# Designs tried in a protein design chat: VH-VL binders against q0aze0. Part 492

Target 1, 268 residues: q0aze0
Amino acid sequence: MKIILVNNRFKENTEKKAQEIAGQLSALNVEVIIDNGLDEPYAGTVDFIMVLGGDGTMLRAARRYGQRAIPVLGVNMGTVGFLSNIEINELAEYLPLILREEYSLEARMMLEVAVFQQQSLLTRVFCLNELLLRSNSPRMLSFALEISGQKLEPYRGDGLIVSTTTGSTAYSLSAGGPIADPQLDAFIVTPVASHIINKRPLVVSPEREISLHLLEEREAIIGIDGQIKMDFGAENRVLIKRAPHPLLMVNLKAKPFFTSIDRSLQRQ
Below, E stands for the ipSAE of ESMFold2; O stands for the ipSAE of OpenDDE; V2 stands for 0.75 times the mean of E and O plus 0.25 times the DockQ between their complexes.

## First folded at step 23 (VH-VL)

Design SB25 (framework fv_inotuzumab; at its last look DockQ between E and O 0.78; V2 from the best seeds 0.80)
Fold by OpenDDE, look of step 23:
Structure SB25 (fold): chain C 268 residues (1-268), chain A 123 residues (1-123), chain B 112 residues (1-112)
Amino acid sequence: as target 1 above (268 residues)
Amino acid sequence: EVQLVQSGAEVKKPGASVKVSCKASGYTFDDYAIHWVRQAPGQGLEWIGGINTYTGDTYYRQKFQGRVTMTADTSTSTVYMELSSLRSEDTAVYYCARDESYFDYLSGTFDYWGQGTLVTVSS
Amino acid sequence: DVQVTQSPSSLSASVGDRVTITCRSSQSLVYSEGSTYLSWYLHKPGKAPQLLIYDVSRRLSGVPDRFSGSGSGTDFTLTISSLQPEDFATYYCMQATHFPITFGQGTKVEIK
């Protein structure tokens, strides 16, 4: 068995814990790769991924490895989040189950984000939470939204968020988007406006395609999962589809999503 | 308008503690981390540490571990940095700075800074 | 710790001059998916530092076009195409790819 441990470079406790866990696993004849983001993703075959940290670390892991159909377990290191399944102090208890592959999987839809310069593909990224289009200046953007070839009325505002149901509790929520059941597959399209909300959030079938482009010569930025940034101009287009493979999240312990979200909302 | 307003100058004796505040306004408080950077006389900028206002996680430079404590009060949108066991070498202007954060991710770009707080340590 | 070294430590220039400051790190600053957390700051005595450039080449909104950033891996450059009176200050590069965050020693741009 080969396991990747993903940790956060800024959290020494996660690095130390990763090393500790690696030692324990090695003693059980399990090969371990530690990924702190400073190296290229491990290209070899892997049986399991454990993410040590918060939701941001999970998002990084998802972008790096999610397309490989590998079980991914979120191990919380005492932070607030929605994507961890067990706590670090529970790992010892569940480790035998992990090694025996006695766990359930929850498929989470990911986004396939393709950015084009005219007709040329610039980049393609898979992400778990959302794509954010935002202005790079205090001025509002004017942009076109197309859904499966249907052109909506032009959007005007600070930006737009296209989120998965997983991402509904992230940036989309802050922008006034709905909270979505993570067991659903859907796009959530949430406008971002500092002055006037021109349009309501949309819940869109995962079978549809979403296209965005600017209607004026302004500078914008595309953000992916709050971690990747890309310049976006009038000559660029972004195409968003459902990723061909979902993230396979390991479910060792049942978590009550809707009761948990109520607690989180008190912090908003 | 984004603003970070720090508390006033402090004069302390060696061995004492100092607590500097940084009040944030003009943005969503828990969407950004706050870092602390200092500049001693005739020296450059030195990173002390940071706090994620959303998760509560703290990140301290090793040389300050055990002496520095950072806290955040979301009700007042204020971050505090307490430095104990003060030495003459701790005499510096201390700055707080905003860093975009996303859960436990930090962008590592300080786009807004406080006006600075002079801390003088002298016998 | 990752060492960040600026060059030069100081320089004298006149208004209208092209100014170039380099920053070299002891290790690559490339992070996951190609992100590079290198930023440039302007600092005047008695004032708060100001962000100029982030992510190597991204100019902060409101920063004049005469400021530009470039580079990759371990070598980075801040360029002021035409120095203005308000640009006389100390400039710092900062890396945030590696823990802990570290600054260059600074480059003081003085009036010739």
Scores: ipSAE 0.874, ipTM 0.934, lowest interface PAE 0.6, mean pLDDT 94
Fold by ESMFold2, look of step 23:
Structure SB25 (fold): chain C 268 residues (1-268), chain A 123 residues (1-123), chain B 112 residues (1-112)
Amino acid sequence: as target 1 above (268 residues)
Amino acid sequence: EVQLVQSGAEVKKPGASVKVSCKASGYTFDDYAIHWVRQAPGQGLEWIGGINTYTGDTYYRQKFQGRVTMTADTSTSTVYMELSSLRSEDTAVYYCARDESYFDYLSGTFDYWGQGTLVTVSS
Amino acid sequence: DVQVTQSPSSLSASVGDRVTITCRSSQSLVYSEGSTYLSWYLHKPGKAPQLLIYDVSRRLSGVPDRFSGSGSGTDFTLTISSLQPEDFATYYCMQATHFPITFGQGTKVEIK
């Protein structure tokens, strides 16, 4: 069995704990790869991914490995988040179940994001929470949104969020979007500081294709999961689809979504 | 308007402690970590540590480990840095700076800074 | 600790001059998906430091286009294409890819 341990670049204590866990697993004849983000993603076959950290660490794991249909377990080492399943001090209790593959899986929709310059593909990335289009200057953006070829009236404001239901409790919520049950597959399209008052958040079928481009020359940025940034200008467009594979989240311990939303509601 | 306002200058004796506050306004407090950076007379900028205001996690440069404590009070949007066992080489201007965070992830980019707090340690 | 070293430590220049400052890291600053956490700050005594460039080359919103950043891996450059009176200051690079966060020693840009 081969397991990837994903940890946070900035927490020395998570590195020490990752090494400790790797030693324990190796003693059980489990091959372990540690992914602290400094090396290229492991390209070989793996059976399980263990994320040591909070929701932000899970997002990096999802982007790197989520399209491989590998079970991913969130192990919380601090503040309980929406994407962690067990606490680090419970790992020994659950390890036998992990090794025997005795757990259920919860599928979480991901975004496939393709950025073009003119007609040429520049890059393709995957995303668990959201794509954010935002201005990179003091001036607001004017941009077009198309949903399955249907062009909406132009947007004007600071930007736009295209979120999964998993991402509904992140930036989308702060921008006025609804909290969505992560068991639903949908896009949530949330304007950011819109000058157009009647531009409400939209909930859109996951079978739709979403396209964005600027209607005038401006400096903009596309953000992915609050962690990856790409320049975006008048010569670009972005196409957003449901990713081919969902993230497969391991469920060892019941963690009801609705009792955990209070943190996100306090930010509203 | 994003603003970080620090507490006023302090004069301390060796062996004492100092606690500097950094009050944030104009943005969602939990979306940004707060870092502390100092500059001693004639020296460059030196990172002391930081606190993720969302998770409460702290990160201290080893040089300060055991002497520094950072805390955050979400209700007042204020971060505190306390430095104990002061010595003359701790004389510096202390700055707070914000760093965009996304849950436990930090961008490592200090886009807004406080005005600085002069701490003087003299006998 | 990852060291970042600036060159030169100081320079004298006139308004309108092109200025280039280099920053060299003891280790690669490349992180996941190519993210590179190298930023540049302007600092005048008695004032707060000011972010100019982040992620190697990305200009902070509102920073004049005379400031540009470039580089990769371990070698990075800040360029000021035409110095203005307000640009005389000390400039710092900072890396945040590795713990702990470290600054370069600074480059003082003085009026000639």
Scores: ipSAE 0.737, ipTM 0.880, lowest interface PAE 1.4, mean pLDDT 90
ESMFold2 (binder alone), look of step 23: mean pLDDT 91; pTM 0.943

Design SB26 (framework fv_inotuzumab; at its last look DockQ between E and O 0.79; V2 from the best seeds 0.84)
Fold by OpenDDE, look of step 23:
Structure SB26 (fold): chain C 268 residues (1-268), chain A 123 residues (1-123), chain B 112 residues (1-112)
Amino acid sequence: as target 1 above (268 residues)
Amino acid sequence: EVQLVQSGAEVKKPGASVKVSCKASGYTFDDYAIHWVRQAPGQGLEWIGGINTYTGDTYYRRKFEGRVTMTADTSTSTVYMELSSLRSEDTAVYYCARDESYFDYLSGTFDYWGQGTLVTVSS
Amino acid sequence: DVQVTQSPSSLSASVGDRVTITCRSSQSLVYSEGSTYLSWYLHKPGKAPQLLIYDVSRRLSGVPDRFSGSGSGTDFTLTISSLQPEDFATYYCMQATHFPITFGQGTKVEIK
């Protein structure tokens, strides 16, 4: 068995824990690779991914490995989040199940984001939460949204979020988007504005395609999962689809999503 | 308008503690982390540490670990840095700075800074 | 710790001059998916530092076009195409790819 441990470069406790876990697993004849983001993703085959940290770390792991159909377990290191399944102090209890591959999987839809310049593909990425289009200046953007070839009325505002249901509790929520059941597959399209916009969030079928482009020459930024940034101008176009493969999240411990979200909202 | 307003100058004796505040306004408080950077006389900028206002996670430079404590009060949108066991070499202007954050991810880009707080440690 | 070294430590220039400041890191600053957390700051005595450039080449909104950033891996450059009176200050590069965050020693740009 081969396992990747993904940790946070700025959280020393996650690094130390990764090393500790690696030692324990090695003693059980399990090969371990530690990924803190400072190296290229491991290109070889692996059987399991364990994420030590919060949701941001999970998002990184998802972008790096999610398309490879590998079980991914979120192990919370005492932080706030929605994507971890067990706590670090529970790992010892569940480790035998992991090694025997006795666990359930929950498929989470990911986005396939393609950025073009005219007809040329600049980049393609997969992400778990969302794509954000935002202005790179204090001025509002004017941009076009198309859904399955249907052209909506032009959007004007600070930006737009296209989110998965997993991402509904992230940036989209802050922008006034709906909270979505993570067991659903759907796009959530949420306008971002510093003023009142009459545009409502859209819930869109995962079978549809979403395209975005600017209607005026102004500089914008594409953000992916709050971690990747790209310049976006009038010459660029974004195409968003459902990723061909979902993230396979390991479910060792049942978590009541709606109870958790209520608690989270009370915290704010 | 984004603003970070720090508390006033402090004069302390060696061995004492100092607690500097940084009040944030003009943005959603828990969408950004706050870092602390200092500049001693005649020296450059030195990163002390940071706090994720959303998760509560703290990140301390090793040399300060054990005598620095950063806290965040979301109700007042204020971050605090407490430095104990003060030494003469801790005399510096201390700055708080905003950093875009996303859950446990930090962008490492300090786009807004406080006006600075002079901390003088002298016998 | 990752060492960040600026060159030169100081320079004298006149208004209208082209100014170039270099920042070299002891390790690559490339992070996951090609992100590079290198930023440039302007600092004047008695004032707070100001962000100029982030992610190597992204100019902060409101920063004049005369400021530009470039580089990759371990070598980075800040360029001021035409120095203005308000640009006389100390400039710092900062890396945030590696823990802990570290600054260059600074480059003081003085009036010739």
Scores: ipSAE 0.880, ipTM 0.936, lowest interface PAE 0.6, mean pLDDT 94
Fold by ESMFold2, look of step 23:
Structure SB26 (fold): chain C 268 residues (1-268), chain A 123 residues (1-123), chain B 112 residues (1-112)
Amino acid sequence: as target 1 above (268 residues)
Amino acid sequence: EVQLVQSGAEVKKPGASVKVSCKASGYTFDDYAIHWVRQAPGQGLEWIGGINTYTGDTYYRRKFEGRVTMTADTSTSTVYMELSSLRSEDTAVYYCARDESYFDYLSGTFDYWGQGTLVTVSS
Amino acid sequence: DVQVTQSPSSLSASVGDRVTITCRSSQSLVYSEGSTYLSWYLHKPGKAPQLLIYDVSRRLSGVPDRFSGSGSGTDFTLTISSLQPEDFATYYCMQATHFPITFGQGTKVEIK
């Protein structure tokens, strides 16, 4: 069995813990690859991914590995988030079940984001929580939103969030979007500080294609999961679709979503 | 308007401790980590560590491990840095700076800084 | 620790001059998905440092166009196309890809 351990780049003790766990797994004839984000993602066949950290660490794992249909387990090492399943001090208890593949999987929709310059594809990235289009200046943006070729009235404001249901408790919530059950597949489209009164959040079928482009020359940024940034200007367009594969999250321990909403509401 | 306002200058004897505050305003406190950077006389900038205000996680440069403690008080939007067992080489201006965060992720970019706090360690 | 070394350590220049400062890292600063956490700061005596450029080349909102950043991997450059009186200061690069965060030693830009 081959496992990837994904950890946080910026915490020395997380690296030591990952090495310790890798040693324990190697003693059980499990091959371990540690991914702290500094090397290229492991390209070979892997059976399981273990994320050692919080929701931000899970987001990086999802972007790197989520399209490979590999089971991913969130192991909390601090603050309990929406994407962790077990605590680090419980890992030894659950390890036999992991090795015997005795667990269930929950699918979480991801976004596929394609950024174009005029007609040319510049990049394609995947996203678990949200794409954020935002102004990179004190000036507001004017931009066009199209849903499956249907042009909506222009938007004007600080930007727009296109979120999965998993991302509904992140930036989308802060911008006034609804909390959505992550078992639902949908886009949630949430304006950021809109100057157009009737621009309410939209919940959109995951089968739709969402397109964004600026209507005036402005400096803007596309943010992916709050971690990846891309310049965005009048020459660019972004197309957003459901990703080909969902993230396959491992369930070893029941973690009721509705009980955990309190953390997101406390942040508001 | 984003502001980070630090506590005033302090004079300490060797072996004492100092606690510097950094009060944030004009933004959502939990969306940004706070880092501490110092500059000793005639020297460049030196990163001491930081605290993720959302998770409470701390990150200390190894040379300060065991002597530095960073805490955050969300109710007052204030971060504290305490440095103990002070030595003459700890004389410096201490700055706090914010760094955009997203859960446990930090962007590693210090876009706004406090005004600085001079800490002088002398016998 | 990953070292970032600036060159030159100091320079003298006149208003209107083009200034180039380099920053070299002992290890690649490329992180996941190509993110490169290198930033440039301006620092004047008695004032707090000010962010100019982040993510190698991205100008902070409100920073004048005369400041630009470039580079990749281990080698990075800050360019000031036409030096202004307010630009006489010490400049620092900073890497945040690797723990611990480290600054370059600084480049002092002085009036000729």
Scores: ipSAE 0.821, ipTM 0.913, lowest interface PAE 0.8, mean pLDDT 91
ESMFold2 (binder alone), look of step 23: mean pLDDT 91; pTM 0.944

Design SB27 (framework fv_inotuzumab; at its last look DockQ between E and O 0.78; V2 from the best seeds 0.82)
Fold by ESMFold2, look of step 23:
Structure SB27 (fold): chain C 268 residues (1-268), chain A 123 residues (1-123), chain B 112 residues (1-112)
Amino acid sequence: as target 1 above (268 residues)
Amino acid sequence: EVQLVQSGAEVKKPGASVKVSCKASGYTFDDYAIHWVRQAPGQGLEWIGGINTYTGDTYYRRKFQGRVTMTADTSTSTVYMELSSLRSEDTAVYYCARDESYFDYMSGTFDYWGQGTLVTVSS
Amino acid sequence: DVQVTQSPSSLSASVGDRVTITCRSSQSLVYSEGSTYLSWYLHKPGKAPQLLIYEVSRRLSGVPDRFSGSGSGTDFTLTISSLQPEDFATYYCMQATHFPITFGQGTKVEIK
């Protein structure tokens, strides 16, 4: 069995814990690869991914490995998040179940994001929570949203969020979007500080294609999962689709989503 | 508007401790980590450590480990840095700075800074 | 610890001059998905540092376009295309790809 341990680059203790866990797993004849983000993602066959950290660390793992149909387990190293399943101090208890593959999987929709300059593809990335389009200047944006070729009335404001249901409790919530059951597949389109009266959040079929472009020359940024930034200007367009494969999250311990909602509201 | 307002200057003797506050306003407090950076007279900028205000996790440069404690109070949007066992070499201006964060992720970009707090340690 | 070395340590210039400051890292600053956490700060005595450029080349909103950043891997440059009176200051690069976060030693830009 070969696993990847994904850890957080800012916490020195997380790196030491990853090495400790790698030693324990090696004693059980498990090959271990540590991914602290400084090397290219491991390209060979792996059976399991263990994320040592919070929801932000899970987001990086999802972007790197989510399209590879590998089970991903969130192991909380401190603060309980929406995407962790077990605590680090419970790992020894659950390790036999992991090795015997005695767990269920929860599928979580991801976004496929393609950014163009004129007609040329610049980059394609995957996203678990959301894409954020935002102004990179004191001036508001004027931009067009198209859904499967259907042009909505222009937007004017600070930006727009295109979120998965998993991301509904992140930036989308802060901007006034609904909390969505992460078992649903959908896009949630949430305007940010819109100056257009009654631009409400939209819930959109995952089968749609969403397109964004600026209607006037402005400096903007595309943010991916709050961690990846791309410049975005009048020469650019972004296309958003459902990613080919969902993230496969491991479920070893029941973690009721609905009783956890209040923690998301505490950030309001 | 975004503001980080620090507590006033301190004069301390060697061996004492100092606690500097950094009160944030104009943004959602737990969307940003807070880092502390100091500048001793005639020296450059030196990172001390940081606190992720969402998770409460702290990150200290090794030379300060054991002498520094950072805490956050979400109810008052205030971060505190306490430095103990002060030495004359700790004489510096201490700055807090915010760092874009997203859950446990931190970008390491210090876009807004406090005004600085002079801490003088003298015999 | 990752060392970040600035060059020059000091320079004298006149208003209108083009100024170039370099920053060399002892290790690559490339992180996951190509993110490169190298930023540039302006610092004047008695004032707080000010962010100018983050992620190598991204100008912070409100920073004048005479400031630009470039580079990759281990070698980075801050350029001021036409020095203004308010630009006389000490400039620092900072890396945050590797723990601990480290600053360059600073480059003092002085008026001739």
Scores: ipSAE 0.813, ipTM 0.906, lowest interface PAE 0.9, mean pLDDT 91
Fold by OpenDDE, look of step 23:
Structure SB27 (fold): chain C 268 residues (1-268), chain A 123 residues (1-123), chain B 112 residues (1-112)
Amino acid sequence: as target 1 above (268 residues)
Amino acid sequence: EVQLVQSGAEVKKPGASVKVSCKASGYTFDDYAIHWVRQAPGQGLEWIGGINTYTGDTYYRRKFQGRVTMTADTSTSTVYMELSSLRSEDTAVYYCARDESYFDYMSGTFDYWGQGTLVTVSS
Amino acid sequence: DVQVTQSPSSLSASVGDRVTITCRSSQSLVYSEGSTYLSWYLHKPGKAPQLLIYEVSRRLSGVPDRFSGSGSGTDFTLTISSLQPEDFATYYCMQATHFPITFGQGTKVEIK
């Protein structure tokens, strides 16, 4: 068995814990790779991924490895979030089950984000939470939204969020988007505006494709999961569709999502 | 308008502690981390540490570990940095700076800074 | 710790001059999917530092076009195409890819 441990480079405790866990796993004849993001993703075949940290660390892991259909377990280390399944102090208890592959999986839809310049593909990224289009100036953006070839009325505002249901409790929520059941596959399209918005968030079928482009000669920024940034201008287009593979999140213990979200709303 | 307003100048004796505050306004407080950077006389900028206001996680430079404590009060949108066991070499202007954050991720881009707080350590 | 070295430590220039400051890191600053957390700051005595450029080449909104950043891996450059009176200051590069965050030693741009 081969396991990747993903940790946070700025959290020394996660690095130390990763090393400790690696030692324990090695003693059980399990090969371990530690990924703190400073190196290229491990290209070899692996059987399991443990994410040591918060939701941001999980998002990084999802972007790096989610397309490989590998079970991913979120191990929380005392942070607030929605993507961890167990706590670090519970790992010892569940480790035998992990090694025996006695766990359930929850499929979470990911986004496939393709950014183009005219007809040329600039980049393609898979992400778990959302794509954010925002202005790079104090001025509002004017941009076009197309859904499965249907052109909506032009949007005018600070930006737009296209989120998965997983991402509904992240940036989309702050922008007034709905809270979505993580067991549901859908796009959530949430306008971002500094003024009163006249357009409502859209819940869109995962079978559809979403296209965005600017209607003015202005500079914008594409943000992915709050971690990746790209310049976005009038010559660019972004195409969003459901990723071909969902993230396979390990479910070792049940978490009551809707009860938990009520408890967390005070932090939003 | 984004603003970071720091507390006033401090004069301390060696061995004492100092607590500097940084009040944030003009943005959502817990969407950004706050870092602390200092500049000693005739020296460059030195990173001390940071705090994620959403998660509460702290990140300290090793040389300050054990002496520095950073805290955040969301009700007042204020971050505090306390430095104990003060030495003469701790004499510096201390700055707080805003950093975009997303859950436990920090970008390491300091887009807004406080005006600075002079801390003088002398016998 | 990752060492960040600026060149030169100081320079004299006149208004209208093209100014170039370099920053070299002891390790690559590339992170994860290619993000590079190298930023440039302007600092005047008695004032708060100001962000100019982040992630190598991204200009902060409101920063004049005469400021530009470039580079990759371990070598980075800040360029001021036409120096203005308000640009005389000390400039710092900062890396935040590696823990701990570290600054260059600074480059003081003085009036010739």
Scores: ipSAE 0.864, ipTM 0.931, lowest interface PAE 0.6, mean pLDDT 94
ESMFold2 (binder alone), look of step 23: mean pLDDT 91; pTM 0.943

